# Designs tried in a protein design chat: VHH binders against Putative metal-dependent hydrolase OB0413. Part 17

Target 1, 173 residues: Putative metal-dependent hydrolase OB0413, of Oceanobacillus iheyensis (q8et50)
Amino acid sequence: MDVRFPIGKLQVPEKVTIEDIHEWLKQIETYTNRLGETVNSLNDEELSKTYREGSWDIRQLVHHIADSQLNMYQRLKLALTDESPTVPAFDQEKWAIQPDTNLPVETSIKMLEGINERIVSLGYRLTEEQLDQSFVHQINGEISVASKVAKLAWHEEHHLAHIKIALSNNSGS
Below, E stands for the ipSAE of ESMFold2; O stands for the ipSAE of OpenDDE; V2 stands for 0.75 times the mean of E and O plus 0.25 times the DockQ between their complexes.

## First folded at step 13 (VHH; framework vhh_7aqx_2)

Design q1 (from p6 with L102F; at its last look DockQ between E and O 0.41; V2 from the best seeds 0.00; counts 0 for: pae E 14.0 > 2)
Fold by OpenDDE, look of step 13:
Structure q1 (fold): chain B 173 residues (1-173), chain A 123 residues (1-123)
Amino acid sequence: as target 1 above (173 residues)
Amino acid sequence: QVQLQESGGGLVQAGGSLRLSCTTSGFTFSSYAFGWFRQAPGEEREFVGAISWSGGRTYYADSVKGRFTISRDNAKNTFYLQMNSLKTEDTAVYYCAAHGSFWPYDESLYDYWGQGTQVTVSS
């Protein structure tokens, strides 16, 4: 297994169905509980563990999950309110070393609780037509609402898997 | 203190049925998807089937399609494997497991495992 992609890379069906959306939303809806069960009891030493050499530690990963979810949520809303708007990329590496990344992970968990709840509420009301709406990512190109919902679910699980790998390691190397 | 516990295994005649249960504790049941695996003597552990978070999607190995059914009961923190038309080749230790992955077929992506329960199908 490639520890960089412990759950595999995101694969979005050519034709995304409402049923697909609902499954992804269920993952998003329940994610914060799973994340909390994994990290809430961790001490500082554990939070400093990494899943591979040179990677972010668990603390950074948790904050990054929130950062990414925030950006993707914003882009999702833009796709729904505007006609194929262009959105800028954000530098996750620079974000990951900002001072707020040193806060307790609870800060980002609370953030995720709110954002995920809003994503889920919005997602369950998406029409089939809206699934085909899109935004244009500055680097990655056109992304549909359907694909974005998939990404919102996948990305959280992706990094939760990293966290669990890190916890299984003997050291923070 | 996460725990998954299989029950319902045992000896059954070919053509018969068994219903396995996996009772869970120590985590939020509704926040996970679940799967069943089995391992026969001298063989590698193999995927049997899985159920999604909502229960709306199920996945089955080709060898058990049409015979096995997976369901979940969030109120009881339990999910099930209904095994019908059992064959001698279904003999194995059956394991229940929990995951949060997009790919239910890969055992390495499961986070929690039961101890397993023996199922023996006699001719």
Scores: ipSAE 0.021, ipTM 0.434, lowest interface PAE 4.2, mean pLDDT 91
Fold by ESMFold2, look of step 13:
Structure q1 (fold): chain B 173 residues (1-173), chain A 123 residues (1-123)
Amino acid sequence: as target 1 above (173 residues)
Amino acid sequence: QVQLQESGGGLVQAGGSLRLSCTTSGFTFSSYAFGWFRQAPGEEREFVGAISWSGGRTYYADSVKGRFTISRDNAKNTFYLQMNSLKTEDTAVYYCAAHGSFWPYDESLYDYWGQGTQVTVSS
């Protein structure tokens, strides 16, 4: 296993169906509870564990998950409301060291409760035509609504896997 | 309480077939994806295959593609692994597992596991 990609890299099917979308949305719908059950009882020493040398620790990972869902949710709505709008990249390394990331992980769990509920509600109402609408990422180029829903589900699970690896290790930051 | 129970394991001759069942209780069956994993003596546990909550997507390890088929019966809260053209290297303890995630290869994200059932394939 490559601990940097414990569930593999995201691979989006060439032809995305509504059934694919619904299965990803189910993962998003249950995610916040699963994350909270994993991290809400952790003490500061546990939250300082890392999944590999030099990586973010668990506290940083939880806040990063929330930051990423927020950014991707905004991009999803922009793709649905504008004609291929351009969105900026966000510098996740600089975001991860802002002072608000020292807050308890519960603050990001609260963010995810609302954001993931909104994503799921919006996602279940997507039409086949809307799956092909897109936005243009400053660095990554054109990204479809379909791909973004896949990424929304994958990214959360990707980092939950990192958190679980960190909890199973004796390593720390 | 949540329970998963494998059945249908046993001894079978190479080239033969065997069907494993996993019966479940204590959760809403249609809300979970399911996977089969196996562990041979002295080896790491490996992914065999998985099926989505709706049954619309199935996944298989390369070593079993074309020989094994996963299915589910939501009315019976049961899912199955049909194993055809069995080989001696298929000998292992087979585990069924369930989770709310849809990333089939990551065993760490499976929430519930059965106790395992032995499959032995003789030449």
Scores: ipSAE 0.000, ipTM 0.179, lowest interface PAE 14.0, mean pLDDT 85
ESMFold2 (binder alone), look of step 13: mean pLDDT 80; pTM 0.815

Design q2 (from p6 with S101F; at its last look DockQ between E and O 0.23; V2 from the best seeds 0.00; counts 0 for: pae E 10.7 > 2, placed apart)
Fold by OpenDDE, look of step 13:
Structure q2 (fold): chain B 173 residues (1-173), chain A 123 residues (1-123)
Amino acid sequence: as target 1 above (173 residues)
Amino acid sequence: QVQLQESGGGLVQAGGSLRLSCTTSGFTFSSYAFGWFRQAPGEEREFVGAISWSGGRTYYADSVKGRFTISRDNAKNTFYLQMNSLKTEDTAVYYCAAHGFLWPYDESLYDYWGQGTQVTVSS
């Protein structure tokens, strides 16, 4: 197993179905519970564990998940309200070392609860036409609403898997 | 403590039916998708089938398609494997498992496992 991609890389079907969307939304809807079950009982030593040498620790990962979800949700909203808007990239490495990443993970979990709830609410109301709407990422190019929903689900699971790997390790920061 | 417990296994004649149950505790049932695996003596554990969070999607190994059906009951924290038209080659220890990601075929992506229940299909 490549620990960098424990659940594999994101795969988006050429034709995303409503069933795909709904399952991704279910993942998003239930994610915070699964994340909480994994990290809420962790002590500081455990939160400092890494899934590989040089990687973010569990605390940083949890905060990153929230940061990323925030940005992707914002981009999703723009895609739905504007005509193929261009969106800037965010530097996840710089974000990961900001002072707020030293806060308890509960802060980010609360963010995720709210953001994911709104994503899910929005997602279940998406029309077929809206799935084809898009935004233009400054670096990555055009991204459809459908693809973004896939990413929103995958990315959370991706890092949760990292967290779980870290917990199985004895390595820490 | 997370717990998955299989039940319903046993001895059955070829062509018969058996229904396995996996009862869970210690985690939010509705937050997970579920799968079934099996391992015959001397063989590697293999994917049998899986069910999505909503239950709207099910996945099956080719060897069991049309014969096995998976379902879930969130109110009971239980999911099931209905096995019909059983064959001798279906003999194995059957394991239930929980996962949090859409791709159900890779056992390495499953977070929690049951202890297994023996299913023996006689000729």
Scores: ipSAE 0.389, ipTM 0.740, lowest interface PAE 1.5, mean pLDDT 93
Fold by ESMFold2, look of step 13:
Structure q2 (fold): chain B 173 residues (1-173), chain A 123 residues (1-123)
Amino acid sequence: as target 1 above (173 residues)
Amino acid sequence: QVQLQESGGGLVQAGGSLRLSCTTSGFTFSSYAFGWFRQAPGEEREFVGAISWSGGRTYYADSVKGRFTISRDNAKNTFYLQMNSLKTEDTAVYYCAAHGFLWPYDESLYDYWGQGTQVTVSS
């Protein structure tokens, strides 16, 4: 297994159907509870564990998941409301070290409860035509609504896998 | 550790049917998505079909749509490939594989593989 990609890299089907979208939404819909079950009882020593030397620790991963869902949700709505708008990249490394990421992980779980509920509600109402709408990422180029929904589901599972690997390790912090 | 084992392969006449099984152990079956791949002699391994961890979605290669059906039985830790209306082009070694989150078409995303079972379709 490549511990950096424990569930592999994201690959989106060439043609994405509404049924594909609904499957990914089912995963998003249960995610916040599954994350909470994994991290809500962890103490500070456990939250300092890493999945490999030099990686983010569990606390940083939980806050990163929330930050990423927030940013991607905004981009999803921009793709649906504007004509292929350009969006800036955000610097994940600098976001991960801001002072608010020292807060308890519960703050990010609260964010995810609301954000994921909104994503799921919006996603179930997408039409096949809307799946092809897009935004333009300054670094990554054009990204469709379909691809963004896939990424929203994958990214959360990707980092939950990192958290589980970190919990199985005898820490490097 | 984790084990996947195919069974049910063999020789079958064109137009016939065959059912492959993949039994699993060493992980929580309901947490995994599963796929079938096949490899004919001298060719690269190709995607056949996949089933989500919930069982709510199946995916098929165009060449097998309408003829093959994937299902899973969580009580038996087993998933299946029902192959109907078989053609000589379906002759291959069939592999089952598992992945923790469903991304159906890329074999590089499947973490666990069986050893394969031969399916031979005679004309």
Scores: ipSAE 0.000, ipTM 0.259, lowest interface PAE 10.7, mean pLDDT 85
ESMFold2 (binder alone), look of step 13: mean pLDDT 80; pTM 0.815

Design q3 (from p6 with S101Y L102K; at its last look DockQ between E and O 0.00; V2 from the best seeds 0.00; counts 0 for: pae E 20.5 > 2, off the site)
Fold by OpenDDE, look of step 13:
Structure q3 (fold): chain B 173 residues (1-173), chain A 123 residues (1-123)
Amino acid sequence: as target 1 above (173 residues)
Amino acid sequence: QVQLQESGGGLVQAGGSLRLSCTTSGFTFSSYAFGWFRQAPGEEREFVGAISWSGGRTYYADSVKGRFTISRDNAKNTFYLQMNSLKTEDTAVYYCAAHGYKWPYDESLYDYWGQGTQVTVSS
């Protein structure tokens, strides 16, 4: 197993079905519970564990998950309300070392609870036409609403898997 | 405490059917996806099948496809493995497992495991 991509890379079907969307939304809907069950009882030593040498620790990962979900949700909203808007990139490395990443992980858990609930509510009401709507990422190009929903689900699972791997390790940062 | 408990195993004749249950506790059932694995004596543990969070998707090993069916009941915190048209080569200890990841095929990604239940298919 490649610890960098423990659940594999994001794979989005050429034609995303409503079944795909619903499956991803279910993942998003249940994610915060799974994340909480994983990290809420961790002490500072455990939160400092890394899944590989040089990687973010568990604390940073949890805050990053929230940061990323925030940005992706915002972009999803823009895609649904505007005509193919251009959105800027965010530097996740710079975000990961901001002072707020030193806060307890509960801060980001609460943030994720709210964001994911809104994503799920929005997602289950998406029309077929809306799935094809898109935004233009400053670097990555055009991204459809359907693809963004896939990413929203995958990215959370991706880093939860990292957290799990980190917890199985003895190395901390 | 997290617990997964298999039941329904036993001895059955080839061509027969058996239904395994995995009853869970200690975690939010609806927040997990589930899988079944099996291990025959002297063999490596192998993937049997999995069911997604919503239950809308199932995955099966080629060796059991068309014969085995996985389902889940969130109200009972239980998921199932219906085994039809059983073969002698299906003889193994069957394990149920829970995961919170998209990819169902990698056993290393499963967070919780049952103790296993013996299934013996006689000729």
Scores: ipSAE 0.019, ipTM 0.348, lowest interface PAE 6.3, mean pLDDT 90
Fold by ESMFold2, look of step 13:
Structure q3 (fold): chain B 173 residues (1-173), chain A 123 residues (1-123)
Amino acid sequence: as target 1 above (173 residues)
Amino acid sequence: QVQLQESGGGLVQAGGSLRLSCTTSGFTFSSYAFGWFRQAPGEEREFVGAISWSGGRTYYADSVKGRFTISRDNAKNTFYLQMNSLKTEDTAVYYCAAHGYKWPYDESLYDYWGQGTQVTVSS
């Protein structure tokens, strides 16, 4: 298994249907509870575990999940309200070293509760025409609403898998 | 040992001005955000204002906005509360406080506190 991509890379269907969108929204809808069940009882030593040498630890991963959902939610709304607006790249490594990433993981769980609820509500109201609306990422180019919903679901699961790998490292007794 | 010490309190007439100082030691001053709080007799402490660790953002309670100004002087390890257009309702013991991150106005987020300085505004 490639530990960098434990659930594989994101693969978006050539044609995204409303049924695809709803399936991803169901994943997003249950995610924050599943993340909380995984991390809310961890002590500081457990939160400092990594899924591979040189990777972020679990605390950093939880905060990164919240940062990413926040940024992607904003881009989703921009794509729906403007004609292909340009959005800046966000530098994940620089975000991950800001001082607020030393806060308890509970702060990011609270963020995700609100953000994911908003994403799910918005997502269930998307029309087929809206799936093709887009924004322009400074580095990655044009990205559709459909692709962004897929990424919103996949990215959270991707990092939950990293957290579970980190918890299994050197475990035993 | 982290220490904060307020100074500059005293008696002032309504409509007047007063400048409080908070001198700090025992930590790297430029790494901290600072706040001012006040407590009148028989009341709970209330937030007055805060300044970010960089000095780029300031925050004020509605009751003092436009009358009070917070600033910092890294060379002297000191931050200030300039109080203008003082009212009798501003009478209180004023406390300075510090924390290591930028936080909202919540008193519970400040880990280090001064002992307070009395400000009395007479009519």
Scores: ipSAE 0.000, ipTM 0.093, lowest interface PAE 20.5, mean pLDDT 84
ESMFold2 (binder alone), look of step 13: mean pLDDT 80; pTM 0.816

Design q4 (from p6 with L102W W103T; at its last look DockQ between E and O 0.75; V2 from the best seeds 0.00; counts 0 for: pae E 14.0 > 2)
Fold by OpenDDE, look of step 13:
Structure q4 (fold): chain B 173 residues (1-173), chain A 123 residues (1-123)
Amino acid sequence: as target 1 above (173 residues)
Amino acid sequence: QVQLQESGGGLVQAGGSLRLSCTTSGFTFSSYAFGWFRQAPGEEREFVGAISWSGGRTYYADSVKGRFTISRDNAKNTFYLQMNSLKTEDTAVYYCAAHGSWTPYDESLYDYWGQGTQVTVSS
């Protein structure tokens, strides 16, 4: 198993269905519960564990999950309100070393609870036509609403898997 | 403490039916997807089937399609494997498992496992 992609890379169907959307939304809806069950009882030593050499530790991963979800949620809304808007990239590496990443992971879990709830609410209202709406990522190009919902679900699971791998390791950062 | 417990296994004649149950505790049931695996003597553990978070999607190995059905009951923290038209080659220890991963097919992505229940199909 490639520990960098423990759950595999994101695979989005060529034609995303509302059923696909609903499955992804269910993952998003329940994610913070799974994340909490994994990290809420961890001590500082455990939070400092890494899933591979040179990687972010568990604390950084949790905060990153929130950072990424925030950005993707914003882009999702822009795609729904504007006509193919261009959105800037964010530097996740720079974000990951900001002072706020030293806060307790609870701060980001709270963010995720709120953001995911809003994503889910919005997502269940999406029409077939809206799934084809898009934004233009500064680096990655055109991304559809459908693809974005997939990524919102996948990305959280992706890093939760990293966290679990880290916890199984005896090495800290 | 997380716990998954299989039940409903046993001896059955070929062509018969069994219903396995997996009862869970120690985690939020509705927040996980679930799968069934089996291991025959001398063989590697193999995927049998899985059910999504919503229960709206199910996945099955080719060898059990049309014969096995998976369902879940969130109110009971239990999911099931209905096995019909059983064959001798279905004989194995059956394991239930929970995951939060992207794909249901890879056993390495499952976080929690039951102890297994023996299913024996006689000719």
Scores: ipSAE 0.284, ipTM 0.691, lowest interface PAE 1.9, mean pLDDT 93
Fold by ESMFold2, look of step 13:
Structure q4 (fold): chain B 173 residues (1-173), chain A 123 residues (1-123)
Amino acid sequence: as target 1 above (173 residues)
Amino acid sequence: QVQLQESGGGLVQAGGSLRLSCTTSGFTFSSYAFGWFRQAPGEEREFVGAISWSGGRTYYADSVKGRFTISRDNAKNTFYLQMNSLKTEDTAVYYCAAHGSWTPYDESLYDYWGQGTQVTVSS
């Protein structure tokens, strides 16, 4: 297994159906509870564990999950309200070291409760025609609503897997 | 306490059928996807199949496609494996497992495991 991609890279079907969207939304809908079950009881030493040498630790990963959901949620709404708007990249390395990332992981769990509920509500109202609407990422180019919903679900699961690997490590790596 | 309990294992003749059940407790059933794995004596545990939270997507190992069917009943907190056209190569201990990640086939990402139930397929 490549620990950098413990659940593999994102794979989006060429033709995305509403059923695909609903499955991804179920992942998002249950996610915040599952993340909280994994991290809410961890002490500072456990939160400092990493899944590989040089990676973010668990505290940083939890805050990163919230930052990423926030940014991707905004992009999802922009794709639905504007004609292919251009969105900025965000520098996740610089975001991960801002002082607010020293707060308890509960702060990001609370953010995710609201953000994921909003994503799920919005997502269940998507039509097949809306799946092809898009935004333009400054670095990655055009990204469809369908692909963004897939990414929203995958990215959260991707980093939960990193957290679980970090918790299973017997060394300070 | 989280618990998964398999049932329905036993002896069956080749070509026959069995239905395994996995009853769960101690967590929110709808928050997890579920998988079946199996292990023959002296072998590594291998993926059999999995089902998503909603039941809208199922995943199967190539060796069982078309013969095995996975389903879930959220009202009964129960997850099933229907095994048809059984072969002697299907003989193994079968485990149910729960996971909250996207990758159904990677056993290292499953959070909770049952104790296993023996399935023996006679020639």
Scores: ipSAE 0.000, ipTM 0.227, lowest interface PAE 14.0, mean pLDDT 86
ESMFold2 (binder alone), look of step 13: mean pLDDT 80; pTM 0.813

Design q5 (from p6 with S101Y L102F W103T; at its last look DockQ between E and O 0.75; V2 from the best seeds 0.00; counts 0 for: pae E 13.3 > 2)
Fold by ESMFold2, look of step 13:
Structure q5 (fold): chain B 173 residues (1-173), chain A 123 residues (1-123)
Amino acid sequence: as target 1 above (173 residues)
Amino acid sequence: QVQLQESGGGLVQAGGSLRLSCTTSGFTFSSYAFGWFRQAPGEEREFVGAISWSGGRTYYADSVKGRFTISRDNAKNTFYLQMNSLKTEDTAVYYCAAHGYFTPYDESLYDYWGQGTQVTVSS
């Protein structure tokens, strides 16, 4: 198994249906509780575990999940309100080392409660026409609403898998 | 702690029917998609079928299409495999499994597994 991609890389169907969207939204809807069940009782030693040498630790991963959902939620709304707007990249490595990432993981769990509920509410109201609306990422190019919903679901699960690998390791670094 | 428990296995004559149940505890049932797998003696475990979170999408191995039906009852936290027109080659230990991601066929991506229930089909 490649521990960098424990659930594989994201694959988006060529034609995304509303049923695909709804299945991904159900996954997002339940995620915050599943993440909290995994991390809320961890002590500082456990939170310092990594899934491979040189990777982020569990505390950084939890805060990164929240930062990423926030940024992707904003891009989703921009794609729906503007005509193919250009969005900047955000430097996730620099975000991950800001001082607020030393806060308890509960702060990011609280963020995710609100953000994921908003994503799910918005997503269930998407029309088939809206699935093809897009934004333009300065580095990654054009990204559709449909592809972004797929990414929102996959990215959270991708990093939950990293957290579970880190917890199964004896390494604390 | 997550637990999956199969029931309904047993001995049945070829051409007969059997219904397997899988009950769950330790997680919210509606948060997961589910699959059935089986393992015959001396064989690798193989995919039988799967059902999405909502029940709106079902998947079946070619060998069981038209004979087996998967369903879920979210009110009872129970996932079912209805097996009709059973053949002796359906003899196996049947496992239910749960996963949180959208690729139903990949055994390695299922997070939780039951202990299995024996199904034996006599000629």
Scores: ipSAE 0.000, ipTM 0.223, lowest interface PAE 13.3, mean pLDDT 85
Fold by OpenDDE, look of step 13:
Structure q5 (fold): chain B 173 residues (1-173), chain A 123 residues (1-123)
Amino acid sequence: as target 1 above (173 residues)
Amino acid sequence: QVQLQESGGGLVQAGGSLRLSCTTSGFTFSSYAFGWFRQAPGEEREFVGAISWSGGRTYYADSVKGRFTISRDNAKNTFYLQMNSLKTEDTAVYYCAAHGYFTPYDESLYDYWGQGTQVTVSS
């Protein structure tokens, strides 16, 4: 197993169905509970563990999950309200070393609770036509609403898997 | 304190039926997807089937498709494996497992496991 992609890379069907959307939304809806069960009881030493050499530690991963979810949620809304808007990339490496990433992970968990709830509410109301709406990522190109919902679900699970790998390691580095 | 416990296994005649249960505790049941695996003596553990978070999707190995059915009951923190038309080759230790990942087929992606229950199908 490649620890960089413990759950595999994102796979989006050529034709995304409403049923696909609903499954992804259910993952998103329940994610914060799974994340909390994994990290809420961790001490500082555990939060400093990494899933591979040179990677972010668990604390950074949790805050990054929130950072990414925020950005993707914003882009999702832009795709739904504007005509194929162009959105800028964000530098996740720079974000990961900002002072706020030193806060307790609870701050990002609370953030995720709110954002995911809104994503889920919005997602369950998406029409088939809206699934084909898109935004243009400055680097990655055109991304559909359907694809973005998949990404919103996958990315959270992706990093939760990293966290679990980190916790299974005997060393904190 | 996570726990998964299988029950319902035993000896059954070929063509018969069994219903396995997996009772869970120590985590939010509704927040996980679930799977069943089995391991026969001298064989590798293999995927049997899985059920999604919502319960709206199920996945089955080709060898059990049409015969086995998986369901879940969130109120009871329990999911099930209904096994019909059992064959001697279905004899194995059956394991229930929980995960939070996209693909249900890879056992390495399951975070929590039961201890297993023996199912023996006699000719």
Scores: ipSAE 0.133, ipTM 0.611, lowest interface PAE 2.9, mean pLDDT 91
ESMFold2 (binder alone), look of step 13: mean pLDDT 80; pTM 0.813

